VHH binders against Probable F-box protein At1g14315. Designs and how they scored, part 21

Target 1, 278 residues: Probable F-box protein At1g14315, of Arabidopsis thaliana (Mouse-ear cress) (q9m9t0)
Amino acid sequence: MQLLPHDTVEDILERVPVKSLLRFKSACKQWKLTIESQYFQAKQLICSAGGKDLNLVLVSEVPKRYHIYQLFHNSCDGLVCLFDYQTLNNIVYNPATRWHRRFPVSSTNTWRYINPSSPYRINTSSSRGHALYVDGSLYWLTGKKEIKVLALDLHTETFQVISKAPFAEADHRNIITRSLNNRLCLSVSKPLQQMIIWSFNSENKTWEQIYSIVNRSVTQSLPVAILEKNKLLCCPRSNSRQLMIYDIKTKSVDSVSIGTYRCGDSVFCYFESLISIL
Short names: E, the ipSAE of ESMFold2; O, the ipSAE of OpenDDE; V2, 0.75 times the mean of E and O plus 0.25 times the DockQ between their complexes.

## First folded at step 14 (VHH; framework vhh_7ocj_1)

Design x1 (from w2 with D28Y S98D; at its last look DockQ between E and O 0.17; V2 from the best seeds 0.00; counts 0 for: pae E 17.1 > 2, placed apart)
Fold by OpenDDE, look of step 14:
Structure x1 (fold): chain B 278 residues (1-278), chain A 121 residues (1-121)
Amino acid sequence: as target 1 above (278 residues)
Amino acid sequence: QVQLVESGGGLVQAGGSLRLSCAASGFYFSSWAMGWYRQAPGKQRELVAAITSGGSTRYGDFVKGRFTISRGNAKNTVYLQMNSLSVEDTAVYYCATDWFTEVESGDYDYWGQGTQVTVSS
């Protein structure tokens, strides 16, 4: 019998690390029910996300070849997006709980049928065909001349074009999608010239320019995280053992050693969660 | 400005070897993927070899271990060592680079002017 009120127990559990919570599921049936509830998971997520600790995940480069290419573009709500080159499926994965779902790019996928199919063909043979997961949706850039943002809502399993790109003309190859502060972002780069980062507001469906960077090093890097309003963490697209912190105000670049690790193709902020997409 | 300049092409007898070089400038060489493509007359451009910034390599199916791509970071140069050449390897060879990760086909950001490789019987 619980000596503490259920609400008190829940409050305590919300502050417990996810790894511990998973263990606690085995300790008590009541705890298990609580921990497995969507309500609790949402609350726990808020608590976890509110932490000021920055956790970085570095993914080593894996040869693409015929292997499942684990491309970790980003993390949102404790979930990561993988791409299976064999099946041409996006996989939303929770590393903590090992929950995962596959999402085909087309309705022809034998694993899960999505109806209607994507209104646009996604080139899954390139890195540009990889989806970005943000807040319950997968995002792609579509089109060559007129770039649009395609979204797959994972709850409703419906495709929609949510907006045009916030820029008139850009080579698709110079655009990357990122999740910064749990928002869909686009980084538009002219290498060695300028990098502009746009953030999407899902409420009003508008794009806001949040950064305009003229720095030779930064324009050849990947945005990783917004540390403060005026500081951007970046990862060089080299096998570097250093990250870069760019100060928007001072325009200075500080190097941060990551020890024996190297910046691979994928560096992103991550925190554990109990979240799954139902 | 990004520049790619190929060299090392020429005439070689079947069974011979060539080493192609691509001198790169105008970007952080170590941060970009590099690749070699070739195009024979009347044929489509095809991937010969690619190397990521991390050093991972990919080769076309026809290579069969005969060719090796490598990076010379100190000289901002990418190399293609070609051994056991055959008449079928006759083509213009192009160097390419991309700011993003490995690209399977023709989607590199920048291309060189190419160097002719001719293999005689």
Scores: ipSAE 0.000, ipTM 0.280, lowest interface PAE 11.8, mean pLDDT 83
Fold by ESMFold2, look of step 14:
Structure x1 (fold): chain B 278 residues (1-278), chain A 121 residues (1-121)
Amino acid sequence: as target 1 above (278 residues)
Amino acid sequence: QVQLVESGGGLVQAGGSLRLSCAASGFYFSSWAMGWYRQAPGKQRELVAAITSGGSTRYGDFVKGRFTISRGNAKNTVYLQMNSLSVEDTAVYYCATDWFTEVESGDYDYWGQGTQVTVSS
């Protein structure tokens, strides 16, 4: 039997969907070793994040024995972080592989402090207190009248204020962080009037206004993802059994049924990965 | 414009139960923190219960497991279930919310008009 060169195998496998990779692990020992290597998993993750592997997670797809609530509005490298209010555990879950691990909140030897600590108080009693993961960093909004973006670089474990908000303080009724196109974005809306989406350019550390939406339904919604050809996927309300697709060019709204499930805090975007925490 | 309307107050016998409701409008209810506060005559306003958008809860020390805060995101309503009431629970109960607030600071910008709860012996 003639075997392919290792780098040729890697090039082929990195473009294969995660569910197919899981099936391929039983095909031969070389493929199993390649798929399980940390090098390949990192390479596949980068390829998936750049590709068109947009996925939605419904929290009800987590095994029903967990009574859990979403801690974050997005995923981190194909992993999601959930909280089980019944057992007081954080749960890291991979929806593609169904791998999970519990991290007790009450266990002091599970947690450590970051030094130096955050220079700003992070208020967890609102939606702005939840971290947003984008490309190796966590982001929060801080302040009340003068809003700033606080970042934690997970590689250096260093806090810093990376920017002031790109908007005036006049009307801040709904300011939400989102990861859109794997970039830090701020959605600023005045319900029933307009919604403005700002994207952070990490190269020059400036904000760019990428969308200005005037649509009564969309301005009441939460953006979830940018779909192919600049169609915006939105969650119209937490109790909705439909998602909305807003077309930036035609300004039309289409709906997508999610059956008996409801939007709310149970729908967010992720890229599939093989990542597990060991 | 943010609107908070409390209901469910009234007279109740000691040892009884009461459920307060706060109907909310003018903001994305699921993304804001909600809280219940109370003020008895001659006392300062104090936290009864608070709930974050993610469902984390806090209770005032005097609650001692008797009260439960919950939120119905489908109905844009926050609830306070009060059990085992005593005369010391007599107060005006206020619903409060903010887009960004620390619960212990009590720095909420938006308040309801209040609903009277009176516990008779």
Scores: ipSAE 0.000, ipTM 0.133, lowest interface PAE 17.1, mean pLDDT 70
ESMFold2 (binder alone), look of step 14: mean pLDDT 82; pTM 0.841

Design x2 (from w2 with S53Y E102G; at its last look DockQ between E and O 0.01; V2 from the best seeds 0.00; counts 0 for: pae E 8.4 > 2, placed apart)
Fold by OpenDDE, look of step 14:
Structure x2 (fold): chain B 278 residues (1-278), chain A 121 residues (1-121)
Amino acid sequence: as target 1 above (278 residues)
Amino acid sequence: QVQLVESGGGLVQAGGSLRLSCAASGFDFSSWAMGWYRQAPGKQRELVAAITYGGSTRYGDFVKGRFTISRGNAKNTVYLQMNSLSVEDTAVYYCATSWFTGVESGDYDYWGQGTQVTVSS
C-alpha cells in the first residue's frame, strides 16, 4: 500500500463498490480515514452515479416482518426517505452504511426538535405527510387551493417555501412528487388525458416543463426514471409485473417485465453511496 | 404496532437484586436493537444498557458491572438483571427499541411505559 501514491489509492477506491469500501475500512487506518472523508465520499458518489446501469428497487410498503407501516420514497445520492407512521418521523436513511437521521413532522419527537417548526401544517394522516428527499432537502406539498412546495434543508434544519406549484389547480391525488435526475419533479396528471412533468431548477427557483404526455397508459402511471432524456420509465399504478418505457419522440410504449416482482408506489432508482447528511 | 411492556420492577433493599423484563411485539424482535433507560425524579433520562440485534452490549458508566442486559429472542423479551442495587438506582426504568439504533447511538424510537424501581436503605 505504501508503494502507491495516496492519490492513486484514492482513485482506485473511488471505483470500488460501497460494500467493499465498508469492509476496507477495517483493513487499514488510512483507508478508513479516506473512506470516511466527505471529500472522498463526494468523489465516490460522482463515480458511482456516472455511467452505471440503472438499478431499480421495489419496496413493500408494509413489510410483514416489521409489523409497521413504512414508506420508501424515492432515492437520491444513495439515500432513501422513509416515513414512520407510528412516530410520524421522516427518516433519511443510507441502506448501505446504515446511517440515518430522523426528522419529526410533528412535535412528537422527544429527542430532536426543529426550531422553528414548519410554517405550514403537514398532514401526517395522508401520503402527503411523507417527504421527498432530493439533494440535501426534504420536500412537501402543502395547501389545498394554493399548492406550495415546502422544503426542509437538512443541513441548516430550516423550513422554507421555495415556490408555488407550477400549476393553478390540481387534485392532490394526481400530483406525484419524484426525484428525476436528482431534481425535484412534479408529475401532474389528468388521468386518461395528459401528464405533465415539471422539474424544479434550484438555481433560479423556477419550474420547467420537461414532459407533456398524452397516453392513456402513461397518464395512469408513476414516473420512475428518465432514460436517455427521450424515454420515461413508468410504473403502472396497478399492481403490475411490468414497467413501461414511454418514448417521447415516437410516443410508443414498451413493456418491461420485472419478473416476479410487482409495481407499487415504492419503485425507484437506487445506487449505493457513502453519503450522509451532516 | 410496536409495543414494549416492562415488568419486574418494585421495591428492593439496598444490596438486593431485580430482574426487569420487557416483552416486545409488533416488530421483528431479532432484528432490532433493544435498550434500557432510566429516569430518576428531577434527573435526565440516561442509558442503563443496550444490546444490538447481534448481541453487542453497552452499559452506562454507573453500572460498573452490576447489571446485565440480555435477549430472549424466542420470547421476544429483553432482560435487565440488576445486582447490588443502591438507593441511587431508584428510578423509572424504560425499555426501548429501534430498527435503526445501534448500541453506540442511544437514539431509540419506541418506548415502554416504564417500571418503577425503588431501592430502600
Scores: ipSAE 0.083, ipTM 0.499, lowest interface PAE 2.2, mean pLDDT 85
Fold by ESMFold2, look of step 14:
Structure x2 (fold): chain B 278 residues (1-278), chain A 121 residues (1-121)
Amino acid sequence: as target 1 above (278 residues)
Amino acid sequence: QVQLVESGGGLVQAGGSLRLSCAASGFDFSSWAMGWYRQAPGKQRELVAAITYGGSTRYGDFVKGRFTISRGNAKNTVYLQMNSLSVEDTAVYYCATSWFTGVESGDYDYWGQGTQVTVSS
């Protein structure tokens, strides 16, 4: 490996899992310097976001006397946001590297407004009111009778309202948002009948129905990730120690153990990254 | 087919106790919220107690610590332990369930037939 050009080393390392990269830092000085560079970490992040390998993390949302943390959002660039009930602090955490930084509620707040402001008041009093991060944008569901999707592009800092809803007569209770395959998806279900998953194409501003599922175990669960073509990882809301993998083509359900954790906790997916907040 | 069957109601003197049960079938019980509601003659149904799939509980203001809701996920049964009963607790008690946990909205999707609780003075 001493004979490999530096550019070739970078190409090889960017495809290696993050935990292996952490071990490789002790292997030689050249590899350590490459892995720690901001350029490589940005390139590895882009490569991981395009990859199909996902990792799971579980965070308990039970009463704070038994657990300290609650997840606020899905992951962003391999980072997650946790809330510490004991200290009332927000924590940004990288599960792959175990890097973290606390943001106390009492710290000095320097707020910046986005102009033009949101055309809708964002209701955060329900689970549907939380923003979902997907590929550089934040998304919210708004409304009750005519459900709309509000998008905020984080790069341009502009709001956009997506008016074409793919589901007729849906009740807001029947709709949950998910990031699946790095795309905004809506899961529309009647838990004893059917689950339909719609995927949003942000380039064309169109919705595509990607799954129609009638398996009653799956329709009573929360979609977590698409693992590959026609396989859906689901979290039954029950306090099970197993996740489900549903194969849409064979209609089979397999179980995946989550060790000592239970599905009643919050479950989300992330791709590994080396990112830290400065 | 969702079924909720209440039992354990009856006549009890003031200050007494009752334990209500609701046997559930036709859905994945451990994934659904369960609740107890009551309706006295001429009144609207009102929340007595609710329990989420994760075990969090909420009670109607009139309960004042006298009632306890619990769930036995292995037996697909939700319970209501009712202590220190008074005449004002006389009502038909209904078991209810929902996949969604909008307990403050009262949007339960399936209901049992009810069990009569009568408290004598």
Scores: ipSAE 0.012, ipTM 0.487, lowest interface PAE 8.4, mean pLDDT 71
ESMFold2 (binder alone), look of step 14: mean pLDDT 80; pTM 0.818

Design x3 (from w2 with S30Y V103I; at its last look DockQ between E and O 0.52; V2 from the best seeds 0.00; counts 0 for: pae E 9.8 > 2)
Fold by ESMFold2, look of step 14:
Structure x3 (fold): chain B 278 residues (1-278), chain A 121 residues (1-121)
Amino acid sequence: as target 1 above (278 residues)
Amino acid sequence: QVQLVESGGGLVQAGGSLRLSCAASGFDFYSWAMGWYRQAPGKQRELVAAITSGGSTRYGDFVKGRFTISRGNAKNTVYLQMNSLSVEDTAVYYCATSWFTEIESGDYDYWGQGTQVTVSS
């Protein structure tokens, strides 16, 4: 069993600096599951981006050896969802404790239907079909000609279509979903001109522009997180051993080394937990 | 502004080899996908080879293992090594780049001026 109640652990994690989170994880040997190391590239590590209350996870695609890829863009309650295409299993995994459980795709006893079903087909065969979890809901981008945001409220299990963001002509290739400050955000990029980030207010069902960025290095990157004082953490698209921090007030860009790891589309914010699904 | 400058084209006998280069500027080269296309007179441009920022490659069906695309990120240059050339490979070869990491035919945003490759029997 857990040594600490879950609500106590969450309170501690919310207020603990990054170095302390790493020490806390290493000191809690009883929470580790050695079997879980088989599902991640052994050398992949949780890397802090220099922001407090944040952990980053680099998830590498290694199809020739492990055949495991990430099913959603971020984490939920310290859990990530992976897919092993060799065994055709969904895997719910806790990176902090190494706990995991497999859910076969073909098992009918572990799956149920949502009724009414989605009003749009969710394309699971591309990166655009990945769900984004934000505050009790899942979100997808759908369509190519007319971009729509599809939401699933996990409490009510109902689908709805979120209104179109207020923006001019946008190529579907230029729109990225992210969870920033626990809100659904759209990053609309013209890489050599500007990046505009819109945040969705779920209570008012409205979009608000939270960033307008013209720095060429930043507009050619992917947003990852909002740090203290509205600094934006960004990831170059490939082969970089550095992340960028953009300060909207000074318009300065600082670099953060991630050591031997390299950036990619698999960098996201991660909040550790002790949660297991029993 | 984005600039792509091809070089290395010319005349070659069938069965010979040729190496094309494309020097790129005006963007973060290592973050963008690069590709080679070709166009014979009166035909549409067709994919020869593409390489993502992460190094994944794709080739047109007609390549059949004869060509190799590579990128030199230190010199902002993409290369196309063409071996076992045939008369059917005669065309203008274009370098192209795209912001996106996925390899797609026809979806490139910026193009070079092209370099002529002529294969004689």
Scores: ipSAE 0.006, ipTM 0.420, lowest interface PAE 9.8, mean pLDDT 69
Fold by OpenDDE, look of step 14:
Structure x3 (fold): chain B 278 residues (1-278), chain A 121 residues (1-121)
Amino acid sequence: as target 1 above (278 residues)
Amino acid sequence: QVQLVESGGGLVQAGGSLRLSCAASGFDFYSWAMGWYRQAPGKQRELVAAITSGGSTRYGDFVKGRFTISRGNAKNTVYLQMNSLSVEDTAVYYCATSWFTEIESGDYDYWGQGTQVTVSS
């Protein structure tokens, strides 16, 4: 039935938008099998991520009213993390495929049990209970005095402390966990003074300081994306309708209008994928 | 330097109303969360009301719709409108701000000196 070799078809499909691929699943059984294969999905992800197009998603803040609070604070591999305040579960969600998986903060979850349980208590009553998803793992910051990075490997469903924080002392409130360039990053701020961004190397389990910023406006913002080696996209933590691009070399700040949207909302880079965590 | 200056406190009869003001300076007012706390003699400091940079509000359980927190449009000022005051509302009221947007944490970075609110029977 197919006039083209399977490999050729696969190569073509890898370059097709995810929305179209989802439609194509219904068109041909062979395509469906291909599109649903982990191998294809991984390749497609690489192709999609290789596109230098930066897509920003702005999510309006939903008031916390004992309801499911959707926290879109970051994205990685086409997945986002949500936090359910009713069930106290982190949810890894693929908006494109609508795939989702719940992860309890404690071992006493009726949906799924994680064994062993977390070695550290995660405070689910605060934003610190919200996990960050990066490359197959959920991350939390734990501890008050000695801050540690707690990771849950979603494949093995195992908790581990992957490292200490790269800083000696910091107010926990001024530490933001972000995914930048698909790497776990920590933004440590002294508001109105300095912001240091650390990037974690998962291979050697070390932290690298990638930014040290002394800019009054930037230190009051959230890092969103690394645009170039020397430029950082930031979102003011206000009702501003402008994003900021900070040049670390020139120390200049450029403003980018985001129309009717407000930066007080969650802003993050996002691209669609077929990825799910098995 | 971050500064928070409260005003509007005083003596009021039960059932009365007060409007507290907090003049803020030294930071991006709209980028930080603002809050009102109170501390009565012999009691712990407790959250009265908070407002995030995005405009979301949170109130203490005792408020029961009597109080309203709001941001001013022009003067980097946060307000606390207090209606239907009772003797139990007698306390020192503090303005606070936080770079951290989690208002439920109760942890703020900077505090004002406070303003006394006394409700008489």
Scores: ipSAE 0.011, ipTM 0.315, lowest interface PAE 8.3, mean pLDDT 83
ESMFold2 (binder alone), look of step 14: mean pLDDT 80; pTM 0.823

Design x4 (from w4 with S53R Y100F; at its last look DockQ between E and O 0.02; V2 from the best seeds 0.00; counts 0 for: pae E 13.9 > 2, placed apart)
Fold by ESMFold2, look of step 14:
Structure x4 (fold): chain B 278 residues (1-278), chain A 121 residues (1-121)
Amino acid sequence: as target 1 above (278 residues)
Amino acid sequence: QVQLVESGGGLVQAGGSLRLSCAASGFYFSSWAMGWYRQAPGKQRELVAAIYRGGSTRYGDFVKGRFTISRGNAKNTVYLQMNSLSVEDTAVYYCATSWFTEVESGDYDYWGQGTQVTVSS
């Protein structure tokens, strides 16, 4: 596999007004300031629902002449990891403090190996190859016919297959891992038709189907957060300036403007921290 | 409904050039990966070129710098500029798209009907 870099690379830092406020329904309030970065535009939203605050980070790709092609799908302890496909670099970033450090692919003296290594090959080039952080562990999906959940416990640095997926015959290409309500979830979607969300109970090692959605807009979206039992916050897959709130009971969809920012593919929850990596 | 409509195929002499177009509808074009594949008679489909979100590209080894994939997001169209064509490039060329970035064995979610490219002499 070859990557061909663009003929020019520019880091773009774009200042966004401090008071970008967006309104969700009565359960959510857009409150948080946008954090400026040389790598991306980021917007923070605070949604208060069910007695807890939910910090959302909306990440837009850097404009046309410089690309950060993929954001891993969640934060770890208030840090965000970005991958720039053009330069093959990882960037660790703290949105609250704007601290960052770049880790190029070839920083060999910094890397170490985990022994024993993964019992399964982890395909980082597929839609299922991105790790998901939940409560001290990283999770991947493995396999093609029989999909399994692989975990890496970051404290013990051990790999374990913790469960088979709760479905045997779903199209493996439409399966996305997400952290919803601090639980490992699988979103199984056939865009334009249906989305099913499964939640994993790590104590019982069982799966529960918590949502089954037949809404054309929602089945083309990424689940971001559970606001209430019956309400799901979703990010359209499009370059949309809107988020969606789907009410599972009434089957209604409300759109929520995010101003001049675009939803993109990188929307996740995070908790602020002062952590820096040196 | 997702639609991919290829155009620009036809007969061309060896050493010539041809530009394929694929018009897309029924999905948000700029967020999906787009690709061109080809299938010669009696052979399996093989990757010609792919273009991902943000504009990065990948080419099959046989391309050797002769082809260029591009996308016009304002027109919901992906293009394949093919230069220095040879008889071995004769095939049906298919446009394909995937919401997911997985590119294994051309396992894309939606495919066009294909357009014939024939390179003579």
Scores: ipSAE 0.000, ipTM 0.209, lowest interface PAE 13.9, mean pLDDT 65
Fold by OpenDDE, look of step 14:
Structure x4 (fold): chain B 278 residues (1-278), chain A 121 residues (1-121)
Amino acid sequence: as target 1 above (278 residues)
Amino acid sequence: QVQLVESGGGLVQAGGSLRLSCAASGFYFSSWAMGWYRQAPGKQRELVAAIYRGGSTRYGDFVKGRFTISRGNAKNTVYLQMNSLSVEDTAVYYCATSWFTEVESGDYDYWGQGTQVTVSS
């Protein structure tokens, strides 16, 4: 009984906010089917990501006594990663749809096993145990002497080493894994000296140096997002109430107030989506 | 650390009642789903009752109105009031919790150690 062609309706729905789409699922069976289709969800994501507005998520501090999950400082495709320190599981979570999937890191998980197991030990007691989600995969840095990038394909649930790190030696504490522009990135910092950001090309399996920054303040910050016109949004490690925008060309730094919030480890760009990993 | 401690189990005669308690700690109690499961010897673990963040409840098919799950405001406790117990209700009863809403059976994040409920004829 729709007055409009189905294709037209889909086009309209693709531009509707995710929250509204979720409500629309209950309004019509046909809409529900459309909204739950992978095809639609992918299109909707493209539309959402193509927006001009930067959406940032700031996660409030939670008292330590209630610390169950650690939210990673990244989002991709509307998904976020959580780490459960009690179960030592990574959780891929869609905050909008409430969809989640648990991925055990170690064989100690009695609930679910990934077979085959990781070819490398993932140190769950460190930040290296925290996975980064990018485009259907979880990524870890592994290795003591030679740093390698370990990937878990969430669709096939298979581990693979996708590459060596693009650098020979670095203090692991100064290596940050980020999703920038939906690409796997590594930020390697020598505090107060230089920050180099590498971006991984999944097609040719190579690393590209996209930024080399020598600004003192930026080298002590966490990259959050790549902005238009060659600008990098950064979050100071000092838990500041200000973000930094670094202009790659002019090498200038602008401060952006985030009001009463503090930027700690939990500032990242986020877009709502309907995406789930099946 | 998330902790769930069950209590209130024991021996009861058929037709009797028990009230199970689960003391929860280490998380925002009101924001998590709480559930009771049971496992009888040689049987699979099954959902008894769940109460979600919004207060909605779900019960196993075998409950048939005999059991009631509720949250206590004090001491972060979830209760399972069991009435009209039968021998078939004999099992270890487990408290479970999850951050996520609408958790399917078996997908809870944390579990208690369980409390034995024995119903005699």
Scores: ipSAE 0.099, ipTM 0.559, lowest interface PAE 3.0, mean pLDDT 85
ESMFold2 (binder alone), look of step 14: mean pLDDT 80; pTM 0.822

